VH-VL binders against Gonadal protein gdl (gdl). Designs and how they scored, part 33

Target 1, 194 residues: Gonadal protein gdl (gdl), of Drosophila melanogaster (Fruit fly) (p22468)
Amino acid sequence: MADIPATSEGSANTSEAVVEYQQPTPEFLQRKIYFLVDQLRTYHSELPENLQTRISYDLLTELANCVLNDGIFVIVKALMELQHETERHLIKIRMQAENEYEIEVAEWRSKIKDPEELRHILGLMKIKHTKKLHESDTKIIEILDQKVNDQQSTLQKAGVPGFYVTENPKEIKIQMFLLDFILRLSRLKYEPGK
Short names: E, the ipSAE of ESMFold2; O, the ipSAE of OpenDDE; V2, 0.75 times the mean of E and O plus 0.25 times the DockQ between their complexes.

## First folded at step 13 (VH-VL; framework fv_firastotug)

Design j5 (from k6 with heavy chain S31Y; at its last look DockQ between E and O 0.44; V2 from the best seeds 0.60)
Fold by ESMFold2, look of step 13:
Structure j5 (fold): chain C 194 residues (1-194), chain A 124 residues (1-124), chain B 108 residues (1-108)
Amino acid sequence: as target 1 above (194 residues)
Amino acid sequence: EVQLVESGGGLVQPGGSLRLSCAASGFTFSYGYYMSWIRQAPGKGLEWLARIDWDDDKYYSTSLKSRLTISRDNSKNTLYLQLNSLRAEDTAVYYCARGITYWMEGYKYYFDSWGQGTLVTVSS
Amino acid sequence: DIQLTQSPSSLSASVGDRVTITCRASQSVSSSYLAWYQQKPGKAPKLLIYDASNRATGIPSRFSGSGSGTDFTLTISSLQPEDFATYYCQQYSSWPLTFGQGTKVEIK
């Protein structure tokens, strides 16, 4: 993310202190826009041609303006944390299912001494567990797809250019590159005079 | 647990063709996954050949584009590389490799999982 | 295309040594989108580092990466017997993705 000049404390004693104030001026914002557009055009030029044609130069300018005041970076980072929390929750659910299976296997290993009977029982349990994992993974994908939908809607309502609700894989891929661009910008330190 | 298992390598004569397979297992389909074929000639470094993204976009090494076709069969969870007009210089171990990222992180084309490779030997 | 040149091409080191491998790019690798891989003889490569400095899951803390722009390094702070391998850098900022030529780390 690009830095905004720090604000000053306001007026200071005229004889013994220097008041520095750093506020966004039209000139500062103009230089920041140039910097952001230059970075976005670099990122764009690094893409394969088929993706370059699908992300217009006008869209890059809109993105630069959108993130000019850093507010969008805060929103995007908050959405990332919300998605990561959802993912962590889903992973724990899946891990619990695996742990329950391992406990059941251990119980049968303790109870059944005949190797052939044990193999048969564990084979049946593996089939049952595999089916349960498939059903769980299908549900997890549906939850993640809904989260993508929700995040698209949130970004659209926040006014981030290029975002809207879609299930089209080609359009989702473009949005993922736009998110990548925004995140890369958020990690930059804008230094006046560059 | 992600597993990638290549097959279809072997001895082939110059000018011949082979179809390599990569059976994938142990991951949930999601947006942002991508698959590549990467080869390594004996005693040499890694050379990227082709990539297919989850949205089915395909990308090829410029030097090899005319002789390669990448594809997949989603019903079998299997990636393919068609090698045509084979030459002695194509002798290498061929790896399939996967990357995956979640929606908010975008595409980053590094590879977090690799298969064991399959050897292709081109000799007369 | 971004050409990646690794230095040295090979080195000999003892268990416990600090090892530093460099990867120099022919043009800037935007946002430090650079990965490091380890490959042992007869095995597939394994991801060590992504985004120049982030360790992949399960990678020991003795592996670290740093750098930006055109200059990147992989450091092994205290070489272990299992670390004798060939190491590759790979950039993914600019299409097409490319690999360095490799650095072989051998037992001295």
Scores: ipSAE 0.744, ipTM 0.890, lowest interface PAE 0.9, mean pLDDT 85
Fold by OpenDDE, look of step 13:
Structure j5 (fold): chain C 194 residues (1-194), chain A 124 residues (1-124), chain B 108 residues (1-108)
Amino acid sequence: as target 1 above (194 residues)
Amino acid sequence: EVQLVESGGGLVQPGGSLRLSCAASGFTFSYGYYMSWIRQAPGKGLEWLARIDWDDDKYYSTSLKSRLTISRDNSKNTLYLQLNSLRAEDTAVYYCARGITYWMEGYKYYFDSWGQGTLVTVSS
Amino acid sequence: DIQLTQSPSSLSASVGDRVTITCRASQSVSSSYLAWYQQKPGKAPKLLIYDASNRATGIPSRFSGSGSGTDFTLTISSLQPEDFATYYCQQYSSWPLTFGQGTKVEIK
């Protein structure tokens, strides 16, 4: 009866170092806001005068406050990636439609020996194909427009200033510049003391 | 296929004016597109001159702003450049170029499509 | 204005060689808003790279871009006969848009 010594499993107290996310000091946040506003003013100054008047300094200040939270950068990046995927998918669909037409044309060329008959058939096919492409393009635009609206709504709900659902191209233009500003800021490293 | 075809180049006298055209095909001047003029002197680098976007916003090089006018006719899908008070230094191949702006990508000012260019020679 | 200086101004290389071209900006180029173009004699420039590192559609994998801030690089991993041309960098971070002076890649 050999007493197998109970190996004391040392409870490794994994002290999860609660990295106390030390909330940034008010002074740190203030300096970061000033930095962000200064960058935004620089970007704003590069715009045409007519656009400068449509993007107020108040809006830039609100935007700086909004992007103080890195969560906004994450949201914008995720939306951008989703947009890219959607666009790639739609392009592929269109390319497939074009390829199907080419295959069909090749089949008719192989089957029809009479040149006049072939010319007639190919003429009809071209008309049909053109119509199909136009319909496809219309659907693509509708899908993309809906995606834009969804993204506008997402950004609005996230509290990003200047974003709301709109189909007005001039308003969308302003939102695109705001997106550019957010994306530029997302690439900046704020280093305190430099 | 996207095609850009410049025209209006040739021999011009100093102090004169040039008017260039760029006929676009395979796309329309619509939302998301912007057009630019870029020139290249013989054996030299590229110089950006002017840009126009889909909403008729115009940008000019600082040095040439007073002499340049960029415009477009959407009905003809044609871009134009006017350059006044021509000098020998304005001798160059003039290119029209297209850029595309995408939602969520912001305004990016690189050029994905170029014309073959038109030669302008300023000589007495 | 942001000035772009390319190095070298010209180089001679053989087919199969690795070629590296640098573009230095006088100021920081925001968000890596830098493009690279290829231009063959008597032809228009062709877009190779955008946003410093993104390859344009239809551009071979042997072309790559890298860099940030003031220093950017175009690399051709294995030079092909069709790659003998002049290469230009272009910034679009600020107005006016500016190009480098060009780098001519010649056959050795």
Scores: ipSAE 0.555, ipTM 0.778, lowest interface PAE 0.9, mean pLDDT 91
ESMFold2 (binder alone), look of step 13: mean pLDDT 89; pTM 0.919

Design j6 (from k6 with heavy chain R51Y; at its last look DockQ between E and O 0.46; V2 from the best seeds 0.00; counts 0 for: pae E 2.3 > 2)
Fold by ESMFold2, look of step 13:
Structure j6 (fold): chain C 194 residues (1-194), chain A 124 residues (1-124), chain B 108 residues (1-108)
Amino acid sequence: as target 1 above (194 residues)
Amino acid sequence: EVQLVESGGGLVQPGGSLRLSCAASGFTFSSGYYMSWIRQAPGKGLEWLAYIDWDDDKYYSTSLKSRLTISRDNSKNTLYLQLNSLRAEDTAVYYCARGITYWMEGYKYYFDSWGQGTLVTVSS
Amino acid sequence: DIQLTQSPSSLSASVGDRVTITCRASQSVSSSYLAWYQQKPGKAPKLLIYDASNRATGIPSRFSGSGSGTDFTLTISSLQPEDFATYYCQQYSSWPLTFGQGTKVEIK
């Protein structure tokens, strides 16, 4: 009862279901890893030698493994789109402040006839506007720094080697090169046997 | 409005030295910009000389590395090129050029803004 | 070093002509990291194309770029009077950065 052979009917249905859920073969993944590592070593070799020593071959191998299943490419592209939207928003806010200043200047020019009084008023407005822009630029820098921090954390949690939260400019630069390598890999099409 | 203005060129004897300056306006060197010097001999093409990244990493053309020093002063928003042991073949217009990097866009080394150039003439 | 050779070295064309300029690299330019510049007499170069095919901000749609590996092309679909200039390609995939020798486009 319990010791009966499987029927060919069940095997056929199992084969069809297995094909639907089957992962790429270990041999395919191994060849893909070698292809990715070869590309990363090419990108690395194209850097000046002093930068080459700052990115180890071990890190390149880990990077190839982490992008093997394409999930990381989706994350990086989504983060890039979010960064671009944030930058566009910040530029719009700064441009609005300039437009408001120009409107106020035009209004005073139309209302004040005495040239000496007008020069005084416009001088005070310029000082106020300059201070307002400085405060706005400080806030913009803080927002962008926080965005870098958030994206470092996201990439770290996604398992991308070489990413962690840091404010050290030298470490950020290395992470920017790793991002460049990931983006270049994302544009390749892997075709085995070619 | 982005503007790059080179200065410090002129007539120099062979074996002499010059320091070229590039005053930048409309942007600051903070965090997202890289700078380079490129020259063009009369009637000839463009030759890359030196590059300074936003984090102060420096790269030089191999043939000229011993005779060039690139530097910058972020507080003055000014880029410099020191030219030493000048030869007749160094006669050229020297351009400063800017590129940009952003965190998520990666590093790409093309130049989106150029100065007007300053002429260096090396002659006796 | 990656050497870039442009073809032709010069050409004559009339307003309205379609012109093509080729840039050939001595080694593969990884990821199509290649730019094109326009330089008018007595002026600094101006960026036209980056990453082989992306137009820089403010560049008219008559300029287009294509290519990968070792072969790249700049095309001007309908030449305008302001397009008479010298054109340079530049690679940035491998250090040192290098430029092509230039292609001069002159009025016929």
Scores: ipSAE 0.557, ipTM 0.788, lowest interface PAE 2.3, mean pLDDT 84
Fold by OpenDDE, look of step 13:
Structure j6 (fold): chain C 194 residues (1-194), chain A 124 residues (1-124), chain B 108 residues (1-108)
Amino acid sequence: as target 1 above (194 residues)
Amino acid sequence: EVQLVESGGGLVQPGGSLRLSCAASGFTFSSGYYMSWIRQAPGKGLEWLAYIDWDDDKYYSTSLKSRLTISRDNSKNTLYLQLNSLRAEDTAVYYCARGITYWMEGYKYYFDSWGQGTLVTVSS
Amino acid sequence: DIQLTQSPSSLSASVGDRVTITCRASQSVSSSYLAWYQQKPGKAPKLLIYDASNRATGIPSRFSGSGSGTDFTLTISSLQPEDFATYYCQQYSSWPLTFGQGTKVEIK
């Protein structure tokens, strides 16, 4: 009866290195804000004068403060990706409708031997197809407009300055520039001390 | 199908003016599009001249700003370029080009559609 | 103004060859706002690549773009007969919009 020595399973204290997320110092945050504001001013200066007047320096400062939280970049990127997927999907649907029409036309050409009858049938098909495409396009626009509104609302709720639900193209234009600014800033590496 | 058709090119005298037109079809000058004029001298590269969007925001080449005017007529779906005080160096094929703006992508100033161009020759 | 310098100005290649064209900017191009165009003789330019690496609709997979900051590259993985043309880079990071001087790809 050989006493099999109980191998003491050494409890590997996985010291979870609590990466103390050292809260950035106030000085660090201040420097980062200045950096971000400076970048935003640069972007702002490249805009036409009429847009410069509509995007105030206060708004830029608020935006800089908002994007101190990397979470805003993540949200904007996620929304952008979702938008791209939606657009791609809608384009595919439209392309399928067009392809179906072409297939149907080819079938009729193969079946109908009388040229006058064929011309008549193809004429009717074209009218029907045009109507269908118009309806499809209308639906596509409605879907996209709703997506824009949803995204505006999401950004507004996230506290991004300058965002609110609107259908006004001029206001949407301003929001598009703000989005561009956020996306540009998201690509910058802030290195303290450079 | 998107089509851009430039017109108004031809032989012009030095010191004169040119007025070019670009008729657009397959889309409307509505929100979401911007237009530009780009020229190409014979055997040379491309030179951007002017930009206009649906909201009538305009940009011009720095060197040509004083001589250039870009405009649009939405009712005719037509883009225009005026260039004054013509010089021999203004001899080029002039292209109109379109770009598209997308929500969440911002304004990007590349061109997805081009006309075939119109030749302008400045000669005595 | 951001100046774009393409290299080489011209090259000779055979069908099936890998072709690489570089575009160097005098200043950093923000957010990789660089496009590539193909132009055939007597034709208008055609968009190939946007945002440095995104292939435009209908562009064959043999075309690819890469780069950031000041250095950008267009690659044709296997040159086809229809690819003999002049290629241009264009930046849209800042006004005025500028093009490279072009790279002519000729048949060897």
Scores: ipSAE 0.682, ipTM 0.821, lowest interface PAE 0.8, mean pLDDT 92
ESMFold2 (binder alone), look of step 13: mean pLDDT 89; pTM 0.930

Design j7 (from k6 with heavy chain E105Q; at its last look DockQ between E and O 0.35; V2 from the best seeds 0.50)
Fold by OpenDDE, look of step 13:
Structure j7 (fold): chain C 194 residues (1-194), chain A 124 residues (1-124), chain B 108 residues (1-108)
Amino acid sequence: as target 1 above (194 residues)
Amino acid sequence: EVQLVESGGGLVQPGGSLRLSCAASGFTFSSGYYMSWIRQAPGKGLEWLARIDWDDDKYYSTSLKSRLTISRDNSKNTLYLQLNSLRAEDTAVYYCARGITYWMQGYKYYFDSWGQGTLVTVSS
Amino acid sequence: DIQLTQSPSSLSASVGDRVTITCRASQSVSSSYLAWYQQKPGKAPKLLIYDASNRATGIPSRFSGSGSGTDFTLTISSLQPEDFATYYCQQYSSWPLTFGQGTKVEIK
C-alpha cells in the first residue's frame, strides 16, 4: 500500500494585476483636450464659411470634452454600423421588388404571342410596378427617418453636444458634420509627448 | 427615373461668359443631394468644377474659384453654372452630376447620376 | 491636391479576358473614398464602384473594386463587348475632387 504523496497543488496566486486604471492626470486630460480642440478647429476650417458660422468654437470645445470619454466613439461606431445594416437591408428589399418585376415581364413575354396584347399587358404591369416602387420608397424613407430620430435621441442622452431630435434638414446637416468630426477623431491616436 | 439635362452650351468668344443650366427630374434638390459640375476637354479626362448641396453650401475648384459661380433654383429644380473670362482651355463638355449624402455615412462625393453634357466651345 | 495615376493608359483585350486597371494616389485616400466610372464615346460617365469596393446599383458582378491607402484596382473578370470604354478612378477623400487620367480598354 504505497502512500502516493499528495502533490501539493501550489495555489498559483494569479495576482490579478488589478491594472489600476490610473485615472489620467488633470494635466494629461488638459493636453488631450487641447489636442482634440486643435483637430476640431482644423476640421472646422475646412468647412465652407457659411457652415463655419453655424458651428461655434464653444460647440467644438464641448465636443472635445465629450469625446474624452472613449465610450462616445463606441456608441457612434455602433450606431453607424446599425445604420449601414439597415440601409443595406432596405436596398436589398427594393432590388428584390425590381427583380420580381423583371421575372414577371419575362414570363408574360413567353406566354403572350400577340404583340398588341403583350404591349397592353406590359403597359399595365409597368404602371403597377411604378406605383409599387413609389410606395416602397416612401416606406423606406419613413423607416430611415425614424432611425435618424432614434439615433439623435441616443446621442442626446449620451450627452453629445449639438444632438437633439429634429427633422429640420439644416439642423440635421450640422449634426452630420459633428458625426463626421467624431468619427475622424475616433481614428486618431493621441500619443502623449508627440 | 432620375434625369439630368444640361443646356446653354455653344460657341463663345474668348473673354466672354457662359451660363449653363441643368434641369433635374425624378428627384428634388431638397432631399439630401449634392449637385456638381464636371467638365471634360476634348480627348481629355474629367475635371471637377463646383458643388452645391441642399442647404446652398458651395464649394469650388481652387484654380477656377474666381471665375465660377454655382447656384440652384429649387422651385424649378434647376442647377446653374456661370463661368466668366472664358479661355480656349475652357472648351469642354460640361456635365451636371448628382451625389447623395446619408446619415452617419461620411460625406461621399461620388456621382451616381450624370447628364449627357453640353458642349462649350471657346473660339474667336 | 491628390493626383490619381491610372495604369495602363490604354490596353487591348479580347472578349472573355480578365482586365485589371490600377489607380495610384499621390497621397493616402482616407476611408477608401474612391470611385470608378465607365465612359463610352459620346456618353456621360457611369458609376461602377464606390467606396473602393462597392458595386453601384445595376452594375454586373464581373466588375469589382479593391484597394486601400494609395493603391486601388478595378477588375473586369470576363470582358464583354459592351465593356469597351474608358475607365476613370475618382477620389473624394479631400478637396478638390480629382479623377485619374483614364484607361481606355480597346478591342484586340
Scores: ipSAE 0.391, ipTM 0.737, lowest interface PAE 1.1, mean pLDDT 90
Fold by ESMFold2, look of step 13:
Structure j7 (fold): chain C 194 residues (1-194), chain A 124 residues (1-124), chain B 108 residues (1-108)
Amino acid sequence: as target 1 above (194 residues)
Amino acid sequence: EVQLVESGGGLVQPGGSLRLSCAASGFTFSSGYYMSWIRQAPGKGLEWLARIDWDDDKYYSTSLKSRLTISRDNSKNTLYLQLNSLRAEDTAVYYCARGITYWMQGYKYYFDSWGQGTLVTVSS
Amino acid sequence: DIQLTQSPSSLSASVGDRVTITCRASQSVSSSYLAWYQQKPGKAPKLLIYDASNRATGIPSRFSGSGSGTDFTLTISSLQPEDFATYYCQQYSSWPLTFGQGTKVEIK
């Protein structure tokens, strides 16, 4: 008991309307991965020797294979845009607070002519401003650290070699170089035969 | 707001030593910043000397590495450069400079903030 | 080491002129990791351009950069009185970091 209809019959009677379709061949993909590996080896060779020893050639090969599927570039670019937006917002908030204090200091300088009274008032304002900035900076650092953690987790789940959640500055630095390599690859146009 | 103030320059004799300081304010030495020393001989261009990254890795100009030591004191937010075995060609204005490498911006070594410089003169 | 050679070494120009400064590298500067700085007499350098073409924060739109590989250009579309200075290129693709020798832009 089988009643599956045949789908071999086309209905496109508007002849000469041909949709061109390109699929990567095994030869194309092989040439592309060698191109990517060559680029990564160049980027690697540009590093100081102590950083070169911390990034193995096997890892570069794994990265090349990972980004052969363009989906990783989409993820990395999306994460980059989200991070930039967050950073711009935090910087603008801090700049606004600094401007407000600068204006207030200028107003006190114009109002107070006694040098001793002015020094006293500006001293108190400096202490208050320093404390407020310290509290603000602590919150900003916490927000940025959480974003790094979240992005490490996202990249790890996406299967990007070399990424995992860590707070170790030396490991974070290596991950930043791997991100740089991926971003540089994402800007390239692969042109077969060139 | 961001300020870098170099000090410790002056007149020294050939073969002498000097320690330069760079007091930073408006930011803290942290994972988003790295610091460098760059010099400029009178009437000449810029020459990079040394870099210290936020993970405390240190890098030196190949030709000068035996005579330079870069360091920092995070409690004082101060960068240092020790200059040894000074020669006449080391006469220059010495700048400290800051760079920024936030997580998703890539790891790029250019300088967004510079100090005013401190003059080191090496003469007999 | 990547040697950067700027051309010209100096030039004279009038306010309103279009000024073009070139920076040629002895080998390719990967990914266009090249910056431009402005330095006025007695002052520290100031970042103008990074990644060959991106203006730094607060830099007027009359400054633009372009180029890739070994050839890079800084253009000032309409020279202003405050733009008379020395300009330096700097590469950061290959360790160690290197600077060009500078281009002095003077009042004609």
Scores: ipSAE 0.713, ipTM 0.874, lowest interface PAE 1.3, mean pLDDT 85
ESMFold2 (binder alone), look of step 13: mean pLDDT 89; pTM 0.920

Design j8 (from k6 with heavy chain T101V; at its last look DockQ between E and O 0.29; V2 from the best seeds 0.57)
Fold by ESMFold2, look of step 13:
Structure j8 (fold): chain C 194 residues (1-194), chain A 124 residues (1-124), chain B 108 residues (1-108)
Amino acid sequence: as target 1 above (194 residues)
Amino acid sequence: EVQLVESGGGLVQPGGSLRLSCAASGFTFSSGYYMSWIRQAPGKGLEWLARIDWDDDKYYSTSLKSRLTISRDNSKNTLYLQLNSLRAEDTAVYYCARGIVYWMEGYKYYFDSWGQGTLVTVSS
Amino acid sequence: DIQLTQSPSSLSASVGDRVTITCRASQSVSSSYLAWYQQKPGKAPKLLIYDASNRATGIPSRFSGSGSGTDFTLTISSLQPEDFATYYCQQYSSWPLTFGQGTKVEIK
């Protein structure tokens, strides 16, 4: 990807916390699950109808149960931080390729005085740069695809419903909505006793 | 650098058709982006028209669904909007816009890049 | 559909003034999924703020956003000559996405 957003969202992943020094009571857990299901059904109802059909109410209930004890939010935060680190690294790789091209162009402009020879040389450098940029972009895509695979596996092993390793774009899209739901829940405060 | 360049606008009679194009550079449609068409009538606000997602799902404004077709050609990195049965009220600048899809951040439907727009004038 | 109503519809201000634009939603914008755009005359909109309060890349710190639920605010802390534009809010929590009607800011 040639234009990767900055990591300014990092602080948002820590804005929601529930602190519990001992085992929650059954009454607390019951109220929390109702709250989580209610939020997830709201998020679900906000989707276009065709996407609502792809995410069942049973899946939402399973999702609420899996995040009930907060451990999943810690995992998702860690995965998000790893994704941001990877994206920053990939931006630097892309930037290096552009910088190398600009340096080469400047060197040839300083060395070649004949306008026609310079035009020919710069044309060859443009072809070389385009090829190198394509190779860099291919590698970036491979790295991002492997990161998605690794994170699917991590979420699956953590027991998050709806996650498994897949290359199917339709299935990945559903998983991305489930991640959005989890992230939105992680930012909420649940106030017990209300 | 990300660039979006629309073309295909112009003067058309009511009932006519146009196909708008949006040439993208600096990113690849297949790499986790979604694309939309948004229009703005003269002196008016923004109106979303259609979206094509990374997985090729397509969504349309309810009021305009029967008259619009969004499509793309990934090999040419080009987005299209087919406008049919045009009316005077369809006179507007038509923008293509990009949204980013990040695996861990899900689909958020705001637009980080916009083209310059192409004017469609529907006049009897 | 979530209707977004901006206030005021237009305003005039001097360089250096603090400018505040309000966006009110007809129902709650869940998770504060609200963006702000700047559109200069004859140009396409440019993203300023997403998720109610996060500045997009390259946006000057004089632009800030706040709010939750139904009430959102864009603030320009010290208006600059290049800030002459129309500003739009947009929600993306509930399908279909919708825009506010715009607020025109004129520099006196």
Scores: ipSAE 0.711, ipTM 0.875, lowest interface PAE 1.3, mean pLDDT 85
Fold by OpenDDE, look of step 13:
Structure j8 (fold): chain C 194 residues (1-194), chain A 124 residues (1-124), chain B 108 residues (1-108)
Amino acid sequence: as target 1 above (194 residues)
Amino acid sequence: EVQLVESGGGLVQPGGSLRLSCAASGFTFSSGYYMSWIRQAPGKGLEWLARIDWDDDKYYSTSLKSRLTISRDNSKNTLYLQLNSLRAEDTAVYYCARGIVYWMEGYKYYFDSWGQGTLVTVSS
Amino acid sequence: DIQLTQSPSSLSASVGDRVTITCRASQSVSSSYLAWYQQKPGKAPKLLIYDASNRATGIPSRFSGSGSGTDFTLTISSLQPEDFATYYCQQYSSWPLTFGQGTKVEIK
């Protein structure tokens, strides 16, 4: 009865290196803000004069402060991806409707031998199809408009300056440029000391 | 189907003015599109001239800014271009083109739809 | 202004050939904001590629775009009879919008 020595499983203390998320120093944050504001001013300067007057430097400063949190970039990217998926889906639906019409037309051409009768049927089909497409397009627009409103609301709730729910195309335009600025900033790597 | 039809081209004398029209169908100018004029001299490349969006925001080529006016009539779904003080070098096919604006992505300044163009010849 | 230089200015190829056209920018094109167009004689340009690598709707898979920064490429994997045309690159990273001088693809 050989006593098999119990191999002491050394408890590897996985010292979870609590990566102390060293809170960035106030100086670091200040430098980062200056960097971001400078980038935003550059983007602002590239805009037409009429748009430059509609986007204040105060708004740019607020935006710079807002994007100090990388969470805003994540939110904007997620919203963008969702938008793309929605658009792709809607396009596919429309394409399917068009394809169904073509198939139906082909079937009628195969079944109807009388040219006058065929012409009449195809004429009616075209009218019906046009109406259906118009209705589909209207629904698509409604869906997209709702998505815009939802995204505006999300960004507003996230504290992104300049965002609120609106259907005014002029205001939406400003929000679009702000989104462009956020996306551009998200692609920048802030390196302290360069 | 999206259609753009330019008109107003022809023979013009040096120092004169051209006024071009572009009739759009299959879409509306207020529906997230912007419009541009682009010209092409005979046997040459493409030159962007001007753009206009639904907010009546206008942008011009720097070299031609003083001579160009872009405008639109939404009720007629028609784009216009005025070019003054015409020179021989302004001889070209003039195209109207559509660009798209995307929510979240902003303005995409490529052109997905073009007219067939209208020829303007500047000669004495 | 960003100048775009295409290479070559012209080339002769046969049906079935792989064709490559390059577009070099004088400055970096941000976010790969480069488009490619096809133009046939007496016709308007047709959009092929946008954002350097995305095919426009209805464009055959034989067309592809690549590149970033200052160097971009249009590739036709297998040239078809309908592909004999002039091709243009266009940047939309900065104002004014500019085009390359064009590359004419001719039948050999």
Scores: ipSAE 0.616, ipTM 0.789, lowest interface PAE 0.8, mean pLDDT 91
ESMFold2 (binder alone), look of step 13: mean pLDDT 89; pTM 0.919

